# VH-VL binders against Mediator of RNA polymerase II transcription subunit 18 (MED18): the designs that were tried, part 6

Target 1, 219 residues: Mediator of RNA polymerase II transcription subunit 18 (MED18), of Arabidopsis thaliana (Mouse-ear cress) (q9sjz6)
Amino acid sequence: MSMECVVQGIIETQHVEALEILLQGLCGVQRERLRVHELCLRSGPNLGVVSSEVRLLCDLDQPEPTWTVKHVGGAMRGAGADQISVLVRNMIESKVSKNALRMFYALGYKLDHELLKVGFAFHFQRTAHISVSVSSVNKMPKVHAIDEAVPVTPGMQIVDVTAPATSENYSEVAAAVSSFCEFLAPLVHLSKPSISTGVVPTAAAAAASLMSDGGGTTL

## First folded at step 18 (VH-VL)

Design x2 (from x1 with light chain K55E)
Fold by ESMFold2, last read:
Structure x2 (fold): chain C 219 residues (1-219), chain A 119 residues (1-119), chain B 112 residues (1-112)
Amino acid sequence: as target 1 above (219 residues)
Amino acid sequence: QVQLVQSGAEVKKPGASVKVSCKASGYTFKSYAMNWMRQAPGQGLEWMGWINANTGYPKYADKFQGRVTFTLDTSISTAYMELSRLRSDDTAVYYCARDDFWSDYFDYWGQGTLVTVSS
Amino acid sequence: DVVMTQSPLSLPVTLGQPASISCRSSQSLVYSDGNTYLHWYLQKPGQSPQLLIYEVSNRDSGVPDRFSGSGSGTDFTLKISRVEAEDVGVYYCMQSTEVPYTFGQGTKLEIK
């Protein structure tokens, strides 16, 4: 079964550079630029057809854009989730051609919404393969008009930490993710995606230390 | 084929303890939870709690907290339930049942273990 | 604790006729993910319980299609379109939306 461990947090844009410096030191790898056009497609609840949602992800940070299909299934609950500080969910992700969009339209899927995510990511291996992304989420005023995208939450960015897991090893992967996320606590609090506590109270002080500037510029 | 085979019937005196085993086969033991239920004579089913075979973390229904302990031996794919300070109203058939981590229904059950508590 | 109430508690049925068992919960069984974790089990005489229906309406593998489940929120029904001799036993609904997991009292189905 393909599944992933996930935690998420929110950081003020003025502290993002400090978080990037911290991540660069912790991960020991080069950051990758993140510029992804996400198309959320839904099928209707037709007779005999169950409504479903898929995301098509177009990576725009390549000379030629590459496409990925992603289907996120249900999350662990009950005994599986008990005393686990990360969300564990089913997930299927595969590289596809640009023809996938046309295929889903032919199957009766319709565009529900779209987003542009812009930022950076780190992908590294420790006890588990961990991916960290920090990005602004942007909406388009016109369909597919990515050049006109505007932030959904100005002044804030999303921090996502994910790691692939199996039903056999997920507790070890969850522990690895939790341990890694403790190092980020000065700048961002990471928790299961259903809960957000906002900006960590000492984030401004920690960010100033990492960036060598005091508190940065006031917005 | 998935099987859950429980230890045999037990007769105990009030104040004693009992330990019931549940040996699993036919599936990846660490990918599921083991739940424990009991059924007193002429009564319905009562959930006692679970143990997650991946994490080793147990959870006990409040009624049994302090008297019941769930453990595992993953090397032999076996779960255990120990109930202490037995009293006559603990007389019941005790069941183990497999639980997935997603929908939390019990798709396979052990054959049951009768525990009789008599003076 | 979520109380599960079954009706009827005793259900004599003529062979080949339909049967219907009601299960009501003291609160909604809809979980935060929008799913409803209500399940049905059959305990045949002298046997351990066996899963029939999970998540309201999904039949477990090998369960005959004469069994069906329906309902929402707090009210649920198990139906047998044509009762057969092998269907004799005690039927239990169970919720796993909240801990502690709780069962209905059971419905004893017998052939008249």
Scores: ipSAE 0.743, ipTM 0.882, lowest interface PAE 0.9, mean pLDDT 87
Fold by OpenDDE, last read:
Structure x2 (fold): chain C 219 residues (1-219), chain A 119 residues (1-119), chain B 112 residues (1-112)
Amino acid sequence: as target 1 above (219 residues)
Amino acid sequence: QVQLVQSGAEVKKPGASVKVSCKASGYTFKSYAMNWMRQAPGQGLEWMGWINANTGYPKYADKFQGRVTFTLDTSISTAYMELSRLRSDDTAVYYCARDDFWSDYFDYWGQGTLVTVSS
Amino acid sequence: DVVMTQSPLSLPVTLGQPASISCRSSQSLVYSDGNTYLHWYLQKPGQSPQLLIYEVSNRDSGVPDRFSGSGSGTDFTLKISRVEAEDVGVYYCMQSTEVPYTFGQGTKLEIK
C-alpha cells in the first residue's frame, strides 16, 4: 500500500528567509517555485462512505498547468501512530487531465474548499525522498478566483514535510523525516497535523476547517 | 490464508513467568499490530495491549504495566507475550489478534493459550 | 476508561426469530476523524472470538447478511434478522476509539 509520512508546522514570514537558507544547505538542491491551486473534494450523499479525501492539485508554476489527483486516506491510529512523531497515512497520487474536476463532479463529488499555496519547495533524496514546502496559504473570495486570492493567515507560512512510504518501510521513512525535522527545529516546530495529538493546527488545517464549515474568514 | 498460531497450554506456579508465542502467517507481518487479550474462565474479554510489528513499540494496559512484556521475532513472524509475577487471577485463555493500524479491529485471532496458575 | 455496557447479558432466542443486542458506551465513540470505532465479535462455544461487524455497521468478510450493526455516539445495536443454530455464542462489543480498548460484558445467545 502506498503511504506518506507527513509533518507540518507554521513559521513567521520574517523567518522564512532563514529557513530557506538552512534548507539550501541541508537539502543540497535548488529550491523550486511553488504555486499550487488545491481543490479539496468531498463525497456527495450518494457516494456512500468514502474513507479517503480527494484533492486536485493544479501546478500553476508550469508553462502549462498540470493537474494531479491525490487520494488521501486516514492517518494511522493506535499502534500505528503511537510513539511515532510523524503522521503516516495512505496516499495515492496520479497525474490527471485538466478535466478531472468535471469528472469528479460527475461522480458525485463536491468542492469542500480550495486553497492557493504560494512559496517554494525542496525535493531531495537521502534515506527517503523528502519534500519540504514553505508556502503562504491563500483563500479565494470567489470560487476559482486565483488572482484574487488573499492570505488566510497573514504573516504566517506553512511548512510541510512529506515523504512517500510503504506499509513495509514507513517506520524507516518516518525516522528519516523525524531526523530531518530536528535540523529545522531551531526555526520551525514540525509535528503531526492532527488535533488528536494536542498539536496546534496548522494554518492550512485551520483554514480547511473554517472553509469546510462555510466560513471564509481570515484567521 | 491468514493464520495466528499460539503456543500450547501452560501451567505455572504463583510468582513464575509465562511466555506465550503467536506465530503469524499468510500476510505481511510488519504491516499490522499484534494485540493481546485474555479471558478468565467464564468471564469476558480483556485487552492487555499491543505491539507494532513494524516498529516494535509496545503499549500496555495500565493493569498489566510492569508485569507484561511484548516482543517480536520478525524473522519468523512471531509475537510474544510474557507475563511475570503470576498469580491465581492470571488464570485465563490468552489470545493474540492482529489489527491494521487504522480501525483497530481484530480481524484474525489466535486459537488461544490457556495459562493456569496454581499452587 | 471507556465503559462498555451490553444488554441483555443473556439472550434466549427461538430459531428463525430476530435478535437484538444493545451496547452503550460511557462516552462518545466518535473519533477526531469523525469515524466511530465500535466493533462486534462473536465467540462461539470453545472457539476464539471472530469479528462480525467493524466500525458500527460494516460486516466482515464471510459474515452473513442477517447480521447488521447500527448506532451512533454512545448507543449501538447488533441485530440478527433470523437467528440460526450457528449463531449461538457470546457477542461482544468493543471500542477502539480510545486507549485502552475495552469490551462489553458479553451477551450470551442461546437457542430456546
Scores: ipSAE 0.876, ipTM 0.948, lowest interface PAE 0.4, mean pLDDT 93

Design x6 (from x1 with heavy chain K59R)
Fold by OpenDDE, look of step 18:
Structure x6 (fold): chain C 219 residues (1-219), chain A 119 residues (1-119), chain B 112 residues (1-112)
Amino acid sequence: as target 1 above (219 residues)
Amino acid sequence: QVQLVQSGAEVKKPGASVKVSCKASGYTFKSYAMNWMRQAPGQGLEWMGWINANTGYPRYADKFQGRVTFTLDTSISTAYMELSRLRSDDTAVYYCARDDFWSDYFDYWGQGTLVTVSS
Amino acid sequence: DVVMTQSPLSLPVTLGQPASISCRSSQSLVYSDGNTYLHWYLQKPGQSPQLLIYKVSNRDSGVPDRFSGSGSGTDFTLKISRVEAEDVGVYYCMQSTEVPYTFGQGTKLEIK
């Protein structure tokens, strides 16, 4: 089963340069530009017992925008999550055509919210393939109006640390991610993307919450 | 098919230790947690704790903390529960039960192991 | 700890008649993910417990459709539409929303 380990945090914009320098040193690779249009879809009540989230992501930094669908499953809990500092969840991703959105709508999915994430990412390989993205979260005043995007959380950016895993190696991957996050801790408030932890909500979570309460509301 | 086979009945004296085994088969052992429960004669079920078969991390109920130890032998897909400093009120049927990392219900149970503590 | 309270503790039932068992928790069993981790088990005489219902209302594989679970928050119910002889045993509700996991006292279903 395809999984991913995830840690998410927030960082003040004034510290982003310091983080970039740190990441450059840790990863030993050049940063990549990040400009992603993200559509978060919600499944209707009839699409099964397990609530799954579907995300459609368009990489806008490519000459031809490419779309990826991410099926985000539930996170491990109980014994599966106990004493592990990273979130482990089911996740399947695949490249899809630009018409994928229509397909999901036909299946009964609805648009919950959309975001534009702008920033940079680092990728490096150690025990696990770890990706770190630092991005501002932006909302569109009109659906798909990317050029009119405005910041949802001015002065803050989200930091996402992710690594693919399987049912067999998720513990090792989680350990690797956790170790990596220790280096970021002085600059970034990192936590499991979970409401139950009582930790500082991420900018993404905050943005999502605001967007779900009503499209087009003034922040 | 999924099976959990526990070790046989035990008779122990007060102050002794008992180690119960639970051998799993028919599924990927490391993809689940093993939970332990006990049931005193004529009483209800009591949760003792779990061990993650992948990480090896245990969680013990407070009542048993310091007196119970969960261990694994992954090479033979076996979980162990050791209870020390036995008392008469530890007399019970002990169960192992499988729990996935997502839904946290016990879908498969061992047959139970009777542990009798008597002078 | 979350206290699980079942009622009744003894349930004599005539064959073919419906049965209902209540389970109440001392606090909400809704987890942060929106799921409610309340489960029902049946322990038949001389046997190990077996799963009947998971997450309030989902029947486990092989469980007859005469069994149904319902409820929300702190109040839950297991129903048997038509009791059969094979349904005799002790029923337990269990919560796994919070550690430690806790069981109800059990409800002994007997045939009159």
Scores: ipSAE 0.847, ipTM 0.933, lowest interface PAE 0.5, mean pLDDT 92
Fold by ESMFold2, look of step 19:
Structure x6 (fold): chain C 219 residues (1-219), chain A 119 residues (1-119), chain B 112 residues (1-112)
Amino acid sequence: as target 1 above (219 residues)
Amino acid sequence: QVQLVQSGAEVKKPGASVKVSCKASGYTFKSYAMNWMRQAPGQGLEWMGWINANTGYPRYADKFQGRVTFTLDTSISTAYMELSRLRSDDTAVYYCARDDFWSDYFDYWGQGTLVTVSS
Amino acid sequence: DVVMTQSPLSLPVTLGQPASISCRSSQSLVYSDGNTYLHWYLQKPGQSPQLLIYKVSNRDSGVPDRFSGSGSGTDFTLKISRVEAEDVGVYYCMQSTEVPYTFGQGTKLEIK
């Protein structure tokens, strides 16, 4: 089964440059630009199926936009999650065509919200394959009005750290992510994202949750 | 196919210790947790705790904290439960059972190991 | 600790007739993910327990469809639509929403 380990944090925009420099030194690879339109879909009750969340991601940093579907499943609990400092969850990701949105609507999914994420990312190997992104999260005043996007949390950016895992190796991946996060501790506190009823919180809710957990570091 | 085979019955004196083994086969041992339960004669089931075969981390029910130890030998896909400072009321059949990490139910159980504690 | 209470504790049933077992918890078994971690096991005479139903209403592989589970929150029911001789044994509900995991007292089903 495909899984991922996840931690999140927030950082004040004034400290993002310092974090970028730190990440450049730690990762040993070139930063990548991040500009992604994210559509969050939820299944409706008329499907007769439990609610589920699908994210359609459109990468706007390409000459022609590319689409990815991300189905985020349940989080590990009980014995599996005990004494683990990261969130471990099921996740399936596939490249798709632009027609995927139409197909999900036909299946009874509804648009819950949409976001524009703008920033940078690093992808590197360090015991595990780790991806780090630092981005401003923006909402659109009108549906799909990307050019009119405004920050959800002005002055703050979201730091996401993820790594793919399997049922056989997830504890090693979790340890690698936790170890990596210690190097970022001067600038950002990273912790498990908030868990909700099978649905990932909105960016605003995630930022609020992280701030209540003592997230963010000021230099 | 999936099978959990436990060690044989034990007779012990009060104050002694007992170690029960549970050998797993037919699945990827590190992808599950092993739980331990006991059942006193004529009574119901009682959960004692788990050990995560991926992390090696145990969790003990508070009642048994300080008296029970769970260990693993992953090279032979075997879990162990050791209960110390035995009392007469520890007389029971002890079971191991497999636990997935998502829904936390016990889909396969060992055959049970009778432990008798008598003066 | 979550207390699980079963009724009846003894259930004599005529062969071919329906049976119903109640399980109540001292608090809601709904977890933060919206799932309810309530499971049913059967322990046949001289055997280890075996899984029947997981998460309220899902039958384990190979369990006959005459077994069904239902309920929500704190009240749960296991039903057998037509009791057969092989159904004799002790039925346990168990919650795994919270540590420690706890079982009901058991319901002994016998053929009259």
Scores: ipSAE 0.681, ipTM 0.855, lowest interface PAE 1.1, mean pLDDT 87

## First folded at step 19 (VH-VL)

Design y1 (from x2 with heavy chain K59R)
Fold by ESMFold2, fold request of step 20:
Structure y1 (fold): chain C 219 residues (1-219), chain A 119 residues (1-119), chain B 112 residues (1-112)
Amino acid sequence: as target 1 above (219 residues)
Amino acid sequence: QVQLVQSGAEVKKPGASVKVSCKASGYTFKSYAMNWMRQAPGQGLEWMGWINANTGYPRYADKFQGRVTFTLDTSISTAYMELSRLRSDDTAVYYCARDDFWSDYFDYWGQGTLVTVSS
Amino acid sequence: DVVMTQSPLSLPVTLGQPASISCRSSQSLVYSDGNTYLHWYLQKPGQSPQLLIYEVSNRDSGVPDRFSGSGSGTDFTLKISRVEAEDVGVYYCMQSTEVPYTFGQGTKLEIK
């Protein structure tokens, strides 16, 4: 099994260009366009007693769309997470054919929701392979109507920093991610995303959580 | 085959210190945490804390903070627990146990080390 | 600290008969990820504890299927459908949802 270290933040759209310039200088690699249709599938009782979540990712910025299946497992906790400022979670990711959606439906999965992520990414090597993406998260008014997608959080974009890790080296990877994120602090605050078994909050839920950090309603 | 082998029984006077070793084999030492528990004679189990073999970071139960130290020697896949300023109520069997970083149950335990504190 | 309370503390059982052990926690053991970190161990006479059940109901590898775990929230049960001689020992529940990790008092199972 493979793991990843993850931190996430939000940035106002007016500051995205500054962040792109900063990333260009820090990463030393070319910016890549990011345009991904994400389908979140959830199983029902016909496949097992408990629900599971699978994400199908369609990369729309290729000559022909390519598909990836991603299953995010549980997050590290207890001794593993203690005194670590990034989320460490199990993750399985594999290339699949365009027929994967039909296959999961035949297995009893159902579409829970879908999103379109549009923006840019940098993929580079420091002491670990680090990926940084800055994207708007968009929903479709009609199923699969990607050309009509509208922002879930207008005026805000999501910053994701991830790096693959193993159970043997994850502390080194986590340190590399944390160190890198300190250079982004002028423009964006990055922290652990919220934790849930087999379910990762949508970018909208993550943005709402981060925006509400300083306030709340008491019962 | 995962195995945890602890050092032998100790007899100590009040005020002394004891250091118990736990040598691991059959798995990647740095991919797990080592927990320490104790069991007073005829009593139940008490968690003392952990040390993460990947980060090297320990955590101690509040009751033992200031008296216990967990250390590692990763070159020989060995964890250590040192308890200082021993009292008679520290008489117990001390166990090391491996936990994964995910579900935090103890799948493998050492054989236990009896520490007897008496005048 | 989460207090774990087992009952009964002493459990004499006739060979081949069922046994049931209760474990209650002073607060919910459901973690923020939706999982429940409640585990069961058996300490056979003269031995160190061994894992039986993890996360409420999952048997560890090699544990006979006559052992089953159930429960939710604060109330948990370990059942043995037909007690065998090798099942003698002290059974402990443990929670690892919150630091410090805490054990129940133990239930001593004996053949009568």
Scores: ipSAE 0.731, ipTM 0.870, lowest interface PAE 0.9, mean pLDDT 88
Fold by ESMFold2, fold request of step 20:
Structure y1 (fold): chain C 219 residues (1-219), chain A 119 residues (1-119), chain B 112 residues (1-112)
Amino acid sequence: as target 1 above (219 residues)
Amino acid sequence: QVQLVQSGAEVKKPGASVKVSCKASGYTFKSYAMNWMRQAPGQGLEWMGWINANTGYPRYADKFQGRVTFTLDTSISTAYMELSRLRSDDTAVYYCARDDFWSDYFDYWGQGTLVTVSS
Amino acid sequence: DVVMTQSPLSLPVTLGQPASISCRSSQSLVYSDGNTYLHWYLQKPGQSPQLLIYEVSNRDSGVPDRFSGSGSGTDFTLKISRVEAEDVGVYYCMQSTEVPYTFGQGTKLEIK
């Protein structure tokens, strides 16, 4: 089963440039533009099947849009999570064709909500493969109206740090993520994202949760 | 085929220590936790704690804190429980049981190890 | 600590008749993720415990359909639709929502 280690934080938009410069120095790789349209789909009523949620991600920063289906499963708890400073969760992710949305609608899924994430990311290798992203999360007033998107949390951006893991190596991956995050602590405080229904919430829900907890450090 | 095989029965005097082994096979040892339970004669089950085979970190139930130690030898897929300063009321069958990192139920149990403490 | 209370503690039953075992927790077993970590085990005479039901109502592989689990919050039930001779033993509920993990006192099912 595929899994990932995750921590998240918030940063004020005015401090994002400082964080980007720090990340460029720490990561030693080219910054990548992040522009992703996220469609959250849920199975409809009358199917007789327990409701399920899938996320369909369209990477808009490509000459030809690429699509990914993502199902985020449950998080480790008990012995697995004890004394571990990051969230470890199951995740299933696959590339799909542009027809995936129509396929899920035909199967009875409904659009629950959609978001646009805009920002930048770094992908680099140390003892583990770490991805860090800094993005604004935006909602659309009209269905699929990407050009009319407005920030969910104006003046704030989400910092997301993830790394893939296996059941055999996750403690090593978690340590690598935690060690990396110590270098970011002056600008942003990173912590486990919250869990409410066996899956990690969307970026919008994560932002709201982090703001409620006072998770980001004001610089 | 998942299997947990425990060491044989032990007879000990009060004040001594006992070390019970639990050898695992049929799965990736470091991907699970090992829990320890005991059952006094004619009584119910009592959770003693766990050890995470990935991190090596144990957690002990409060009543055993300071008397019990969980260890691992991952090279032979074996977990150990050592209980010190034995008392006659430590007489019990001791079980190891496998725990996944997600739902925390015990899907496979060892056969049990009777530890008898008597003068 | 979460106290798990089973009833009855002794359950004589006639072969082929239904049986029902109750398990009550001193606090809700619903975890922050919305799941309920309540499990049932059977310890047959002279054997180690074996998993029957996990997370309230899910049968472990190889467990017959005559076993079913139900309940929510603090009140849970294990039902056997038709008791067979192989069902004799002590049934335990266990919660793993909160550390320390705790078991009920056990319910001894025997044929009368």
Scores: ipSAE 0.718, ipTM 0.873, lowest interface PAE 1.0, mean pLDDT 88
Fold by ESMFold2, look of step 19:
Structure y1 (fold): chain C 219 residues (1-219), chain A 119 residues (1-119), chain B 112 residues (1-112)
Amino acid sequence: as target 1 above (219 residues)
Amino acid sequence: QVQLVQSGAEVKKPGASVKVSCKASGYTFKSYAMNWMRQAPGQGLEWMGWINANTGYPRYADKFQGRVTFTLDTSISTAYMELSRLRSDDTAVYYCARDDFWSDYFDYWGQGTLVTVSS
Amino acid sequence: DVVMTQSPLSLPVTLGQPASISCRSSQSLVYSDGNTYLHWYLQKPGQSPQLLIYEVSNRDSGVPDRFSGSGSGTDFTLKISRVEAEDVGVYYCMQSTEVPYTFGQGTKLEIK
């Protein structure tokens, strides 16, 4: 089963450079620029009785924009989540063509919302393969108007730490993510996103959840 | 084919302990939780708690806290429930049941183990 | 603790007729993810419980389509459209929205 472990936090923009320097030292790899147009699609009635969410990610930091589909499933709860400090959720990603949006519309999906994420990421291997991204999250005032995007939370950026896992090894991956987050604690408080942000997220709901969880800190 | 096979019936005196085993087969043991329930004769079902076979972390219903211990032997895909300081109202059939980490319902149950506590 | 109340506790039915069992919780069973973790089990005479319905309305694999579940919030119903002899036993609702997980008292279904 394809899964990921996730923690999130908020950092003030003025502290992002310090965090980047810390991450460079911890990760030992080159940072990647991040500029992604994210479209969240929801299924319509023609796909059966169950509603599903698909995210299309258009990587704008390539010579020709590339597309990825991300199907984010439910989060662990009950015994699976008990005493685990990260969110564990089902997740499948694959690369797709630029026609994927039209294909999902033809299948009956509808656009729920869209975001533009701008920042940087590190991808590295420790006990697990860990990805860290630091980005501003921006909304479009009209459909697909990425050139008119405005910050959802001005003066703050989102820190995401994720690592892939399986149902057999997720406790080890969760421990690796938690251990890594201890090194970032001086600059950012990273915590388990709320289940509502992981299952039925909106930009406002995600920001509200992080604010309620005490997501950002200043040294 | 998923199976949960429990140890045989036990007769105990008040104040003793009992340890019930639940051997799993037909699935990846570490990818699920094991729950324990009991059912007194002629009565309904009562949840006792779980143990996560991936993390090894147990959780106990408050009623049993301090008297029950859940353990695992993952090398033989077996879960254990030990109940101590037995009293006559602990006479029941004890069940193990499998719970995935997502849906939190019990899709497969052991056959049950009758524990009788009498003097 | 979430109290689960079933009615009736005893349900004699005529073979081939419909049956309906009610389950009420003392608080909403909707979890923060929007799902409702209310499940139904059947314990046939001398057997372990077996899963019938999970998450209100989803039949487990191999469960006949004469069984259906419905409801929301705090009120739930299990229906059998045509009772057959093999349906006798005790039916339990259970919630797993909150720990401790709790069961209803059981409804004993018998053929008249």
Scores: ipSAE 0.728, ipTM 0.876, lowest interface PAE 0.9, mean pLDDT 87
Fold by OpenDDE, fold request of step 20:
Structure y1 (fold): chain C 219 residues (1-219), chain A 119 residues (1-119), chain B 112 residues (1-112)
Amino acid sequence: as target 1 above (219 residues)
Amino acid sequence: QVQLVQSGAEVKKPGASVKVSCKASGYTFKSYAMNWMRQAPGQGLEWMGWINANTGYPRYADKFQGRVTFTLDTSISTAYMELSRLRSDDTAVYYCARDDFWSDYFDYWGQGTLVTVSS
Amino acid sequence: DVVMTQSPLSLPVTLGQPASISCRSSQSLVYSDGNTYLHWYLQKPGQSPQLLIYEVSNRDSGVPDRFSGSGSGTDFTLKISRVEAEDVGVYYCMQSTEVPYTFGQGTKLEIK
């Protein structure tokens, strides 16, 4: 089963440059620009399935916008999550056509919310393939009004650390992610993402949770 | 087909230790947790704890903390439960059962191992 | 610990008649993800427990449709629309929302 390990955090905007320098040194790769329009879709109530979310991501930073679908499943719990500070969840992603949204609507999915993420990312390979993104999370006051996007957390940016895993190796991947996150801890308030909303947390939800409720388990 | 096969019945004296094995087959062993339950004669089910077959991390119910040890041999897809300092009230059928890290229900159970503690 | 209370503890039923078992938890079994991790097991005489219903209302594979689960929060019910001879055994509810996992006392279903 395809999974991912996830750690989220928040950082004050004034420290983002320092984080970028740190990440440049740690990752040993060049940063990539990040400008992603993310559409979170929800299906009707499904019996017998773990809560899941479909995300359509449009990479706006490419010469030609590219679309990716991510099926985000529920996080491990119980024995799967015990004594692990990294969130492990089901994740399947694939590139899709620009008409994917229409397809999902035809399948009965509805738009739950949309976000515009703007910032940068690092992708590097160590023990695991780790992706680190630092971005401002923005909401649109009107549907698809990207140009009118406003920050969800003014003065703050969200840090996402993710790594693909499988049901067989997720502990190793989680360990790699945790070790990496130790280097970020001085600049980033990192935590295991909370699922208190009853849905797979979004960056915006996570940020709000971290700021209002103290977020998930602090690393 | 998923199967959990446990070791045979044990008769022990008070103060002794017992180690029960649970051999798994028909699925990816490291993708699940192994839980242990027991059932005293004529009584209900009692959860003892789990061990994550991927991480190797165990969790014990408070009642058994310090007296029970869960271990794994992943090379042969086998989980072990060792209970020490046995007493008469430990007489029970012990079960292993798997859960999938999400829903934490037990979809497959071992056949049970009777452990009798008597003087 | 979450205390699971089943009622009745003994359930004599005539073949072909419906049966209902109640399970009450000492606290809400709704997890932070919005799901409710309440499950039902059947232990037939001389056998290991077997999963019947998971997450309140989902039948496990091979479980007949005469079995149904319902409930929310702290109150749950297992129903058998038409009891058959093979349904004899002890039924257990179990919560896995919180550690430690806990079982109800069990309900012994017998044929009159």
Scores: ipSAE 0.861, ipTM 0.943, lowest interface PAE 0.5, mean pLDDT 93

